# VHH binders against q9y6x5, part 401

Target 1, 379 residues: q9y6x5
Amino acid sequence: LPPKLLLVSFDGFRADYLKNYEFPHLQNFIKEGVLVEHVKNVFITKTFPNHYSIVTGLYEESHGIVANSMYDAVTKKHFSDSNDKDPFWWNEAVPIWVTNQLQENRSSAAAMWPGTDVPIHDTISSYFMNYNSSVSFEERLNNITMWLNNSNPPVTFATLYWEEPDASGHKYGPEDKENMSRVLKKIDDLIGDLVQRLKMLGLWENLNVIITSDHGMTQCSQDRLINLDSCIDHSYYTLIDLSPVAAILPKINRTEVYNKLKNCSPHMNVYLKEDIPNRFYYQHNDRIQPIILVADEGWTIVLNESSQKLGDHGYDNSLPSMHPFLAAHGPAFHKGYKHSTINIVDIYPMMCHILGLKPHPNNGTFGHTKCLLVDQWCI
Short names: E, the ipSAE of ESMFold2; O, the ipSAE of OpenDDE; V2, 0.75 times the mean of E and O plus 0.25 times the DockQ between their complexes.

## First folded at step 16 (VHH)

Design wi3 (framework vhh_5j56_2; at its last look DockQ between E and O 0.87; V2 from the best seeds 0.00; counts 0 for: unsure alone 63.6 < 65)
Fold by ESMFold2-Fast, scan of step 16:
Structure wi3 (fold): chain B 379 residues (1-379), chain A 127 residues (1-127)
Amino acid sequence: as target 1 above (379 residues)
Amino acid sequence: QVQLVESGGGLVQPGGSLRLSCVASGFTFSGSDFSAIGWFRQAPGKEREGLSDIYGSSEGFTSYSDSVKGRFTISRDNAKNTVYLQMNSLKPEDTAVYYCAAGEYIRGSDEWTYDYWGQGTQVTVSS
């Protein structure tokens, strides 16, 4: 039988939640599989960019999804809605579900993963759901398991996305142990439901399952606000994205805008595009604006208003608070193996290997994930 | 389409109690894990303040601002499509127009957005 892979994302699942809360179902999954304690994501540490990096193996400057709100200077198009279905935004890379369908006799299935309800290079997953936050985890799971079990040609790659713990992380902040405990217990129960469903359908023993996330979460506060209106008048620029990474399109001379912003707050860094640190790999794309503001961890950029969120992400990808984890189980993976760290771009070439696909050129390194796999020599 | 109607406001003495109700038509409060009903208030000359919300399916999740935590309790009756705010130990500084709002969380939004608002109900705490 052809290898099958289910890739599951719980949005905003900070890696150290695993050390601070109890996850009986996830721990049982890990006991018979593998755990990567930290996944170093790409900058900026946001949902759309990192979900697309997982499935392309590319930095944001290379795959073109550089933020959750974007402006393309060449075409003058705006991307601001998470449901924007213009293929233009997604066509700078080839995600794994497209590669999967273009090689051999294979299908892909998708429940709400960013980009899966958009035709990319004229290809969309054979089975997919249009994004709708009102659709329950159970309904998403029911569709994915039906498609994995009953498809011809076979579904060999499937994705499943859930908006928690990101939604509650923004509301409560990661330091609210009482409320986050309830949220994370519910997620652990959903993982239990997932495993039970796969076992009942006879899929569990022959299916590779990856559970991961796109980023973490850090605590924010009304005491940690950067009021951009105190730095510069609105008439001088167009705001493309706000917080914690502000994307500034100048309406006047770029150097004048930069000089007004450069020393406005000790809690943000101001970069001309060419001065963005090389380690971010966030420079070489027309959708990256001429001036980028990067807030310090836990600081929120605002426009003369309060912020209601107690948790946020998007910060420097070197911060452990921004890192998710990766757990996996299945015939491709060792049992009971623990690994310290991989890069989020390494997931794509590993998944291509599991599925027997030839990867498109990418920024990942297959060698970083070899110790997770039974058919690879680690030493 | 979507309509929210608040009731239960009025004049009350310091230390008193009121229960506000928010009735929805055109949508179901408990229909989604990412649907929320929140209570907000605004006093003259002040910005609108979030007080409490309830979201999610099944038993739901609740949150409270520090200013009302321990004094106010949010609850819902899914069969009646109604959300309640039980307000105890009321103080003069609780005087405001109270609003019910419906909102949601969407992938990548990084915040809960409240797009539907009631007309408000006046609460006055005075001797």
Scores: ipSAE 0.825, ipTM 0.908, lowest interface PAE 0.6, mean pLDDT 92
Fold by ESMFold2, look of step 17:
Structure wi3 (fold): chain B 379 residues (1-379), chain A 127 residues (1-127)
Amino acid sequence: as target 1 above (379 residues)
Amino acid sequence: QVQLVESGGGLVQPGGSLRLSCVASGFTFSGSDFSAIGWFRQAPGKEREGLSDIYGSSEGFTSYSDSVKGRFTISRDNAKNTVYLQMNSLKPEDTAVYYCAAGEYIRGSDEWTYDYWGQGTQVTVSS
């Protein structure tokens, strides 16, 4: 019976939604498994970087996916918020599905986890779906369960990604309880469908399942805008990424650009690359631009005077509003255990342990997750 | 090819009502959780303003701008591929060309993007 693992992400699932909303299906999942109440993610707290940190165990500076929008000055390549399939961006690390399927008699399957439709180191997930937001959760789940049950060599590692509650979180903001209650109820129903499907197919008892997320969400407002055009002529820089962490490539003297920006708003910190706080682990990659602007929680950097977003993420990773949760169930995990905090990079070495894989060098600490696992002595 | 056709505009008195329709072709509303139809308007000399949208394959999640919340109601009929905007308590300030648009949400974009637009229908609120 080889160990099997399904890794599920619901994008933008803020940790305290668990306390503030009703989740009967997720609560049942947690009760019979484990919960990590807060996962401290990596800076910046954006979708592509954090999903890649989960599967590599690396800080963004080390895996090279440093934002949802990037520029590489050496190659002149641009990465946008769109799905970019150029392996160049992804090749600074080896994600777990590649390591897994290169083992004897193993394969990997993927339903739209960021990067799984890219041939990273000339290797693409053994079974995968090309990203398409029009594909329903049911169809994603059906493909994953079919591959888990019917593939030879067997699928031992699988991923599943869903865009909610991130999509609705951006539209309403986390403080809109009326609208977010309906959105989160639907997500809980999808979790119920997932568990029911696994039980009906005979997978539930011998499959390890992790349900987690990449980041949270904070409330934004038209009263909390930082107008960058008011502080600096657009001709003085190239804008690589805007909000809430702006990435600024100076076209003129870097010190002059910094000086024009440093007093732009009391609600924004301006860093030269060498002055970025060490706790961010966000400095040692050429894709990190010479100047970054970090907005305070709930503030939005704009070029115009308006924003359609009522919720956003990307802020300082010390903020509880940016933290997701992790829940897990299966033969590798204890039953009914709750843990306060891990780092998101700790998930990778834990998954490698569950699957019997040798982890690549990484920033995670296996000891932080030992208490979740039945085969480890908890300390 | 996605096409959107608005209808139901016209001249009404202040305090009156209109119902706008947006008939879509080239997709079905029940096909995606991350496809939306939204209503926008543009008055002369002003920027285009988002008013309301509806999304979700079966749930019909809705949003409203502060300028129309409580007065306008968005709804849809999936069998007819049609989205409606019921506009009550109309004011002279509501005078504009009204557009429907089709949008989507893509992982990592952090924004709903509207790429397909109708030609618009005129609404005039005047005595």
Scores: ipSAE 0.829, ipTM 0.921, lowest interface PAE 0.8, mean pLDDT 93
Fold by OpenDDE, look of step 17:
Structure wi3 (fold): chain B 379 residues (1-379), chain A 127 residues (1-127)
Amino acid sequence: as target 1 above (379 residues)
Amino acid sequence: QVQLVESGGGLVQPGGSLRLSCVASGFTFSGSDFSAIGWFRQAPGKEREGLSDIYGSSEGFTSYSDSVKGRFTISRDNAKNTVYLQMNSLKPEDTAVYYCAAGEYIRGSDEWTYDYWGQGTQVTVSS
């Protein structure tokens, strides 16, 4: 029988939560599997881009999901959380569930993972749920595990997505220990439910499970705001994305817009598209706007408005606060092994290996995950 | 059809208390971890400000603005689909129209948004 893999994401699970809070269920999961303590995600450190990087192994400039809000100047199309179903945005890459499903005697399943309810390259997951935040974790889990257990052709790759602790992280900020403790306890309980469900169905020993996240969360404050209206008239540009990485589409001469913004705040770097640092791998895509603003960690870009967010993400991907973790369990993985760090794009070639799929060209390095796998040599 | 109806407002002396109620119809907040009911207020000549909200399908999570923390308490009755705002130690500065709102968190939005609003109820704190 072909190997099976379940990929689970808890949105906005910062890596150091594991050090600062108790996770009995997750720790048990890790004890019987592997842990990567820090995963360096891709810039910008947002939900749609990073989830697509996990399943494509590509930097954002390559897979084309470069933000949660995008604009294409040629087609005049917009991408947003409420408008993400156009294959136009996703077709610049081939996600792993498509690759998997195109194989004989295999199918894919998905519960709420970004891009999974969209036909990509004219292929949509055999089993999927349309995104609906009102659907409980239990229902998502039940559907995924039912498909994993009873489908023909068998589901060999499945994704499961949950919006916490990101939602609460935005509301409370990651430094609110009282409230975040409660939130994270619920997450751990959900992991417990996941494991229990798999055991009850007899899937636990044979199913490979990866639990990861797309990004972390940094503390924000009303005292750390960058007001763009203080620097430039709103009539001079169109805002495509706001904070902490603003995407600016000039309505006047780009240089003039740049000059008005370049010294707007000491806590914000302003880049022309061609001057974006190479380390971000965030340049070679038409969907990246002519000017981007990058706020320092914990600073929020605003348009003469107050923000209710006490936590945010999207910052420099080298910041530890932006990093998620990865844990895994199953026949493909060692038991009781911990690894310090990998790149988020490294997950894709690893998953391809586990599933016996030929990976599409990607930015990941399979060698970075060899030590996690029982069939590989580890130096 | 989502409807929110506030009640409980009125005239109170400084230091007094009021309990506001918000009855929601067409919107069930107890069934989703990402549905929220919040209280807002708008004083004359000022912008509308958020005061408190409650979300979560089970035990619930609450938040408070600094302006009302320690004085106001939000709670809910799931069976009645009602949210309450207990307001203690009221000050003249608390005089405003108070609104309840319903909203939700959406993947990739990175913020809680409120899409449904009540008609508001007047709260006046005066000697």
Scores: ipSAE 0.898, ipTM 0.949, lowest interface PAE 0.5, mean pLDDT 96
ESMFold2 (binder alone), look of step 17: mean pLDDT 78; pTM 0.790

Design wi30 (framework vhh_5j56_2)
Fold by ESMFold2-Fast, scan of step 16:
Structure wi30 (fold): chain B 379 residues (1-379), chain A 127 residues (1-127)
Amino acid sequence: as target 1 above (379 residues)
Amino acid sequence: QVQLVESGGGLVQPGGSLRLSCVASGFSGFTLDFYAIGWFRQAPGKEREGLSDIYGSSESFTSYSDSVKGRFTISRDNAKNTVYLQMNSLKPEDTAVYYCAAGEYIRGSDHWTYDYWGQGTQVTVSS
C-alpha cells in the first residue's frame, strides 16, 4: 500500500512554548515519535511565505511568495489575503501536492493550507476546502479524515491548517501567560482530538503525521514604535508592506528615498535590494521591492499612529522567537527521538522521501532530517 | 453582514453600576472562533479607547485594558447573540459614548480588525 502523510500546521506556534506550557496530548504524540526543538524558517518570517517554503523546499526568492502583501512591478499585480487565489502568485514553484498528483496515480487532500485552494500549474488539490476562517477545526478534521479513508485514487498527502496560536499571539502577545496558556491548552486538546479520530478510523498505525508551524511570535509594545512618517513624506514612495519588514517602492529617485530612511531609526535596518544580506536568501525576485526596511525584534513600523499588535512576527529568521518546532509520528519515524534544529526548507525533501516522490530542485538538505527516519542511517 | 445595536447607557452616580448590551446579527450564534466583539469608548476631546473584547467558539477568551481591569466584566449569551459589559465602581472619568464593535482575525494581515461598529450609547457618571 502506498505511504500516507498528514501535514498539520498550527500557525504561529513559537518553539519555546513547549518549554513554558503543558502539552499532555502533544507529549504523548512525541513520546512515540520524534521532536525537532527548533525549525529555522525562511526570511521573511511570515505566514504565506513559510507555509509555501514547507511544501516546496524553496527560499522565498525562489518560490515567489515573498511576503503576505506583495507587488509585482512587471505585471502591476497586487497580492493580499483577498488575492491569494490568483495562480500567478503561486506558479513560481511546484508544491508537494501537485507533484504527488502528477508523479503517481494518487490524490491529495487539503483543509485550508495556504495555496491548496488555488490551481497551481493547472493542478489543484484533488480534495480541498476554500479558505474560510469560520470553519471549525472539527469540520476541517472531519473532511481530512473522510478523504484519507474514502478516496480513489487514494489520498496519500493531506494537509490541515489552523490559525491559532497566531491569532491570539497577535492579540495578547506571547508573554501574556494567562491568555496564552488557555489558547495553547485548547490547541493541545485539538491535537488529542486529531489522534483519537485517527485511531477510531483505523488510520493511526499506517499514517505518517507531521505537526509543525510556519513561525513563532515576539512581544511588541507601544514603547517600541518606528514612525515612518517622521522619516519620509508619503508622496515619495508607495508602501507595499509595512511591518516588521517594510517594502518600499520609490516614486522619486531610489537613492533619495534610501538617504531619507537610512539613519531614521537605530532600531531599523534599511537595505537597497542588492544590499540585503545574503544569509536571508531574499534578493532574486521581481516581487522584492527596491528598498526593504527590517525592524529589530519587538519593534513595530507605523504611519504616525499607535499599533494594536501586542505580538508580531516577520523578523530576522536567526531569532529563536521566530522559530517553530516540528513533531512527527508514524511508520517512517523513530520513536522517542529528539533533534535540535533543522531548516524549514528541509521538510520538503523529507516528505518527498516518505511518499516516494522525486523532489523538484530545492534548497533543503535531506541529510539534516535523516536521523528522524527509520529507513536511514543517523550520523 | 454584521449589524450591532448597543443599549443600557444612562446617567449614574460615582461608584454606581451599569450593564451595557450589544445585540449582533450576521453570526452563527457567536460560535465562530476568529470573530471578536469588543467594547470601546470615546470621551469629548479624547481618542477612542479599547476597553474589552471577547472571542472564541466553545471557549471564550477575554481581554481588558488596564483602566477598567477589575471593574468591568465582559460576557456573552450565544443564544441571544448578545455581548454584555458589566461596569462596576464607575468614576466620572468613565463618562463617554460606549461603542460595540465586531472584528475578525484575518490570516496574512497579522492583526485583528474591528470593521463593524454600532452607533454608540452615552454613559454619564456624575454626582
Scores: ipSAE 0.656, ipTM 0.843, lowest interface PAE 1.0, mean pLDDT 91

Design wi31 (framework vhh_5j56_2)
Fold by ESMFold2-Fast, scan of step 16:
Structure wi31 (fold): chain B 379 residues (1-379), chain A 127 residues (1-127)
Amino acid sequence: as target 1 above (379 residues)
Amino acid sequence: QVQLVESGGGLVQPGGSLRLSCVASEFSGFTLDFYAIGWFRQAPGKEREGLSDIYGSSESFTSYSDSVKGRFTISRDNAKNTVYLQMNSLKPEDTAVYYCAAGEYIRGSDHWTYDYWGQGTQVTVSS
């Protein structure tokens, strides 16, 4: 029997939520599996970039999904719709479902993971759902479990994406304990439903399941705004992305735009592309703009307007508030093992190992995840 | 495409109550997880202010701005595709045109967008 893996993402699930709220179903999952308390994601700490890093093992500058809103300086293309199906944006890397389908006669299945409804290197997930926020978690789960159980050739890699707690995190902010407790309880109940469904269908004992997320969430406020209009006129630049990382395409001399921005706010760092800190691994791609503005944690960049957003992400990836967690259960994983930290790019080579796939060159280090796996020596 | 029609506005004295109704015709997402119906208001010469919204499928989530929390209550009747705003203890400062809006959250947007708006209903709190 070929090994099977289900990769589940709850968007915006800050690692620290595990310490502040009760998750009875997730805790039962972890008791018989593994927990990585913090996953250090890639910069920028946004949905599309980090979801693609999980499945490619690459930094954003290498896989090409560098933001949720992008402009390519060479081709002059804009990525402006979250449902953009132009393969151009995704073709700088090979995600694991493509590798899974091409290396052996195996199928992949996908319920809404970013990129899975796009043909990448002329290969689309064998079974997939076009992104549609109106589709319930239950319907996504029903499709994934049907495909895992009934497909020929067998589905060996499956993905499941859910927009919470990111949607509520933006609306309420992570410090709203009343509302966040209800949202997180609902997510824990969905995890319970997932486990129960897999047990009912006879999949649970032979399936590896990873539950993770792309980033965390931090509290924002109308008292922490950076008004870009107070620093520079709109005639000097084109705005590619706004907050908390602004991507600036100058319409005039780059140095003049930089000089207008560099002392604009004590709560924002302004970088020429060449000066972006090496630790971000966010420089070597035509989709990274000539000037990047990085707001401090909890600060929002605006254009002469208020912000209704009480929570956000995209900030420095060294911030614990930006970190998700990883929990896993299945025949590949130890039971009751807790690990402190891995890098989000380490997930890809680990998943390739579990599936018996040869990984494409990547930025992950397999050694960082060895202690999670029963077939590996943990030193 | 969503059509939103507000009703229930009018003149009321300070301390009085009004119930606003919003009928969301053609709104296929009314009881879905990532679709919200919200109430907003705008007084002359001021920015539009968000007051309350309701979203979620099996369990409704509700939010309230600090200016109305404890005085206003949002609710919905799924069979009628109608959202209500019960406004109690009305103050002169509550005088505004009240708008109903339908919004969606989609992955990667990092914010809720309200793309469909009603025409508004006038609420005047005055003796």
Scores: ipSAE 0.752, ipTM 0.869, lowest interface PAE 0.8, mean pLDDT 92

Design wi32 (framework vhh_5j56_2)
Fold by ESMFold2-Fast, scan of step 16:
Structure wi32 (fold): chain B 379 residues (1-379), chain A 127 residues (1-127)
Amino acid sequence: as target 1 above (379 residues)
Amino acid sequence: QVQLVESGGGLVQPGGSLRLSCVASGFSGFTFDFYAIGWFRQAPGKEREGLSDIYGSSESFTSYSDSVKGRFTISRDNAKNTVYLQMNSLKPEDTAVYYCAAGEYIRGSDHWTYDYWGQGTQVTVSS
């Protein structure tokens, strides 16, 4: 039987939540599996970019999903959370479900992972759900398990996406112990439901399951706002993305816009595209705008208005608050093994190895994940 | 489309109490408990102010603005598609039109959007 893998994402699950709250179901999962305590994600630390990096093994400048809001100057196209279905945006990389379907005639299944309801290189996930935030975790799980058990050719790669704890993290902030405790308990219960469903259907012993996330969350405040309107008039630029990484398209000379912005706030760094720090790997793509503003952790960029969000992400990927975790269980993984840190781009070549797929060229390093796997030497 | 109807407004003396109700309808393939329901108010010549919201079914998450925390309590009855706002210790400055709104979170938006609004119910606190 070919190996099978289910990849699960809980959006915005900050790594240190595992140390500050109780997760009995997740701890039982880890006891007989593996835990990576921190996953260093890609910059910018946002949902669409990091979800696509997980399944391509590429930095954002290489896979082309460089933000949750994008503009392409050549084609004049716009990308957003409500306008994400044009294959143009996704075609700069080949995600693992496409490779899975094209190698050895395997099927893929998807419950709302970003990109899975879009044909990419003329290939769409064999089974998929169109994105709809109102669909319950239970319905997503029911469809995924049905497809894993009843498919020809067999579903060997499946994905499952859930919006929490990101939605509540934005609304209440990660420091709201009362509300976040209840949100995280509910997520742990969903993990319990997932494991129970897989056991009842006879899938648990032969299925590899990865539970991970795209980013973390940090506390924001009305006391930490950067008012962009205090430094530059709207007539001088087009705003492509706002906070905490602002993407600026100048309507006048780029140097003039840069000079108006460079001393705007002590809590914001202003970069010409070519001066963006090399460690971000956020420079070599036409979708990255000529001027990028990067707010310090917990600071929000606004346009002469208040911000209602108490939590946010998108900040520097070196910040531990931006890091998710990775837990995994199944025949490919060791039992009871704990690992400190991997890069989020390392997940893709590991998944390709588990599935027996030839990976497309990528920025991940298989050696970083070897210690998680039973068929590998980690020295 | 989701439709919301507020009721329970009226005239009350300072220190009094009122309970507002928000009844939702028009769900197609969705359940009421997947929406956050928020209470907002707007007094003449002032901006709309968010007061409280509630999200979830059996285990509800709630928030309150500083201006009403400790005085107002939000609750829901999912069997009746109804959200309540219990308002205690009312003050003249609480006089406003009160609106309920249904909000949802979409992946990648990084904030909640309230796209469905009721027509409002008048609350007047006066001696």
Scores: ipSAE 0.599, ipTM 0.792, lowest interface PAE 1.1, mean pLDDT 92

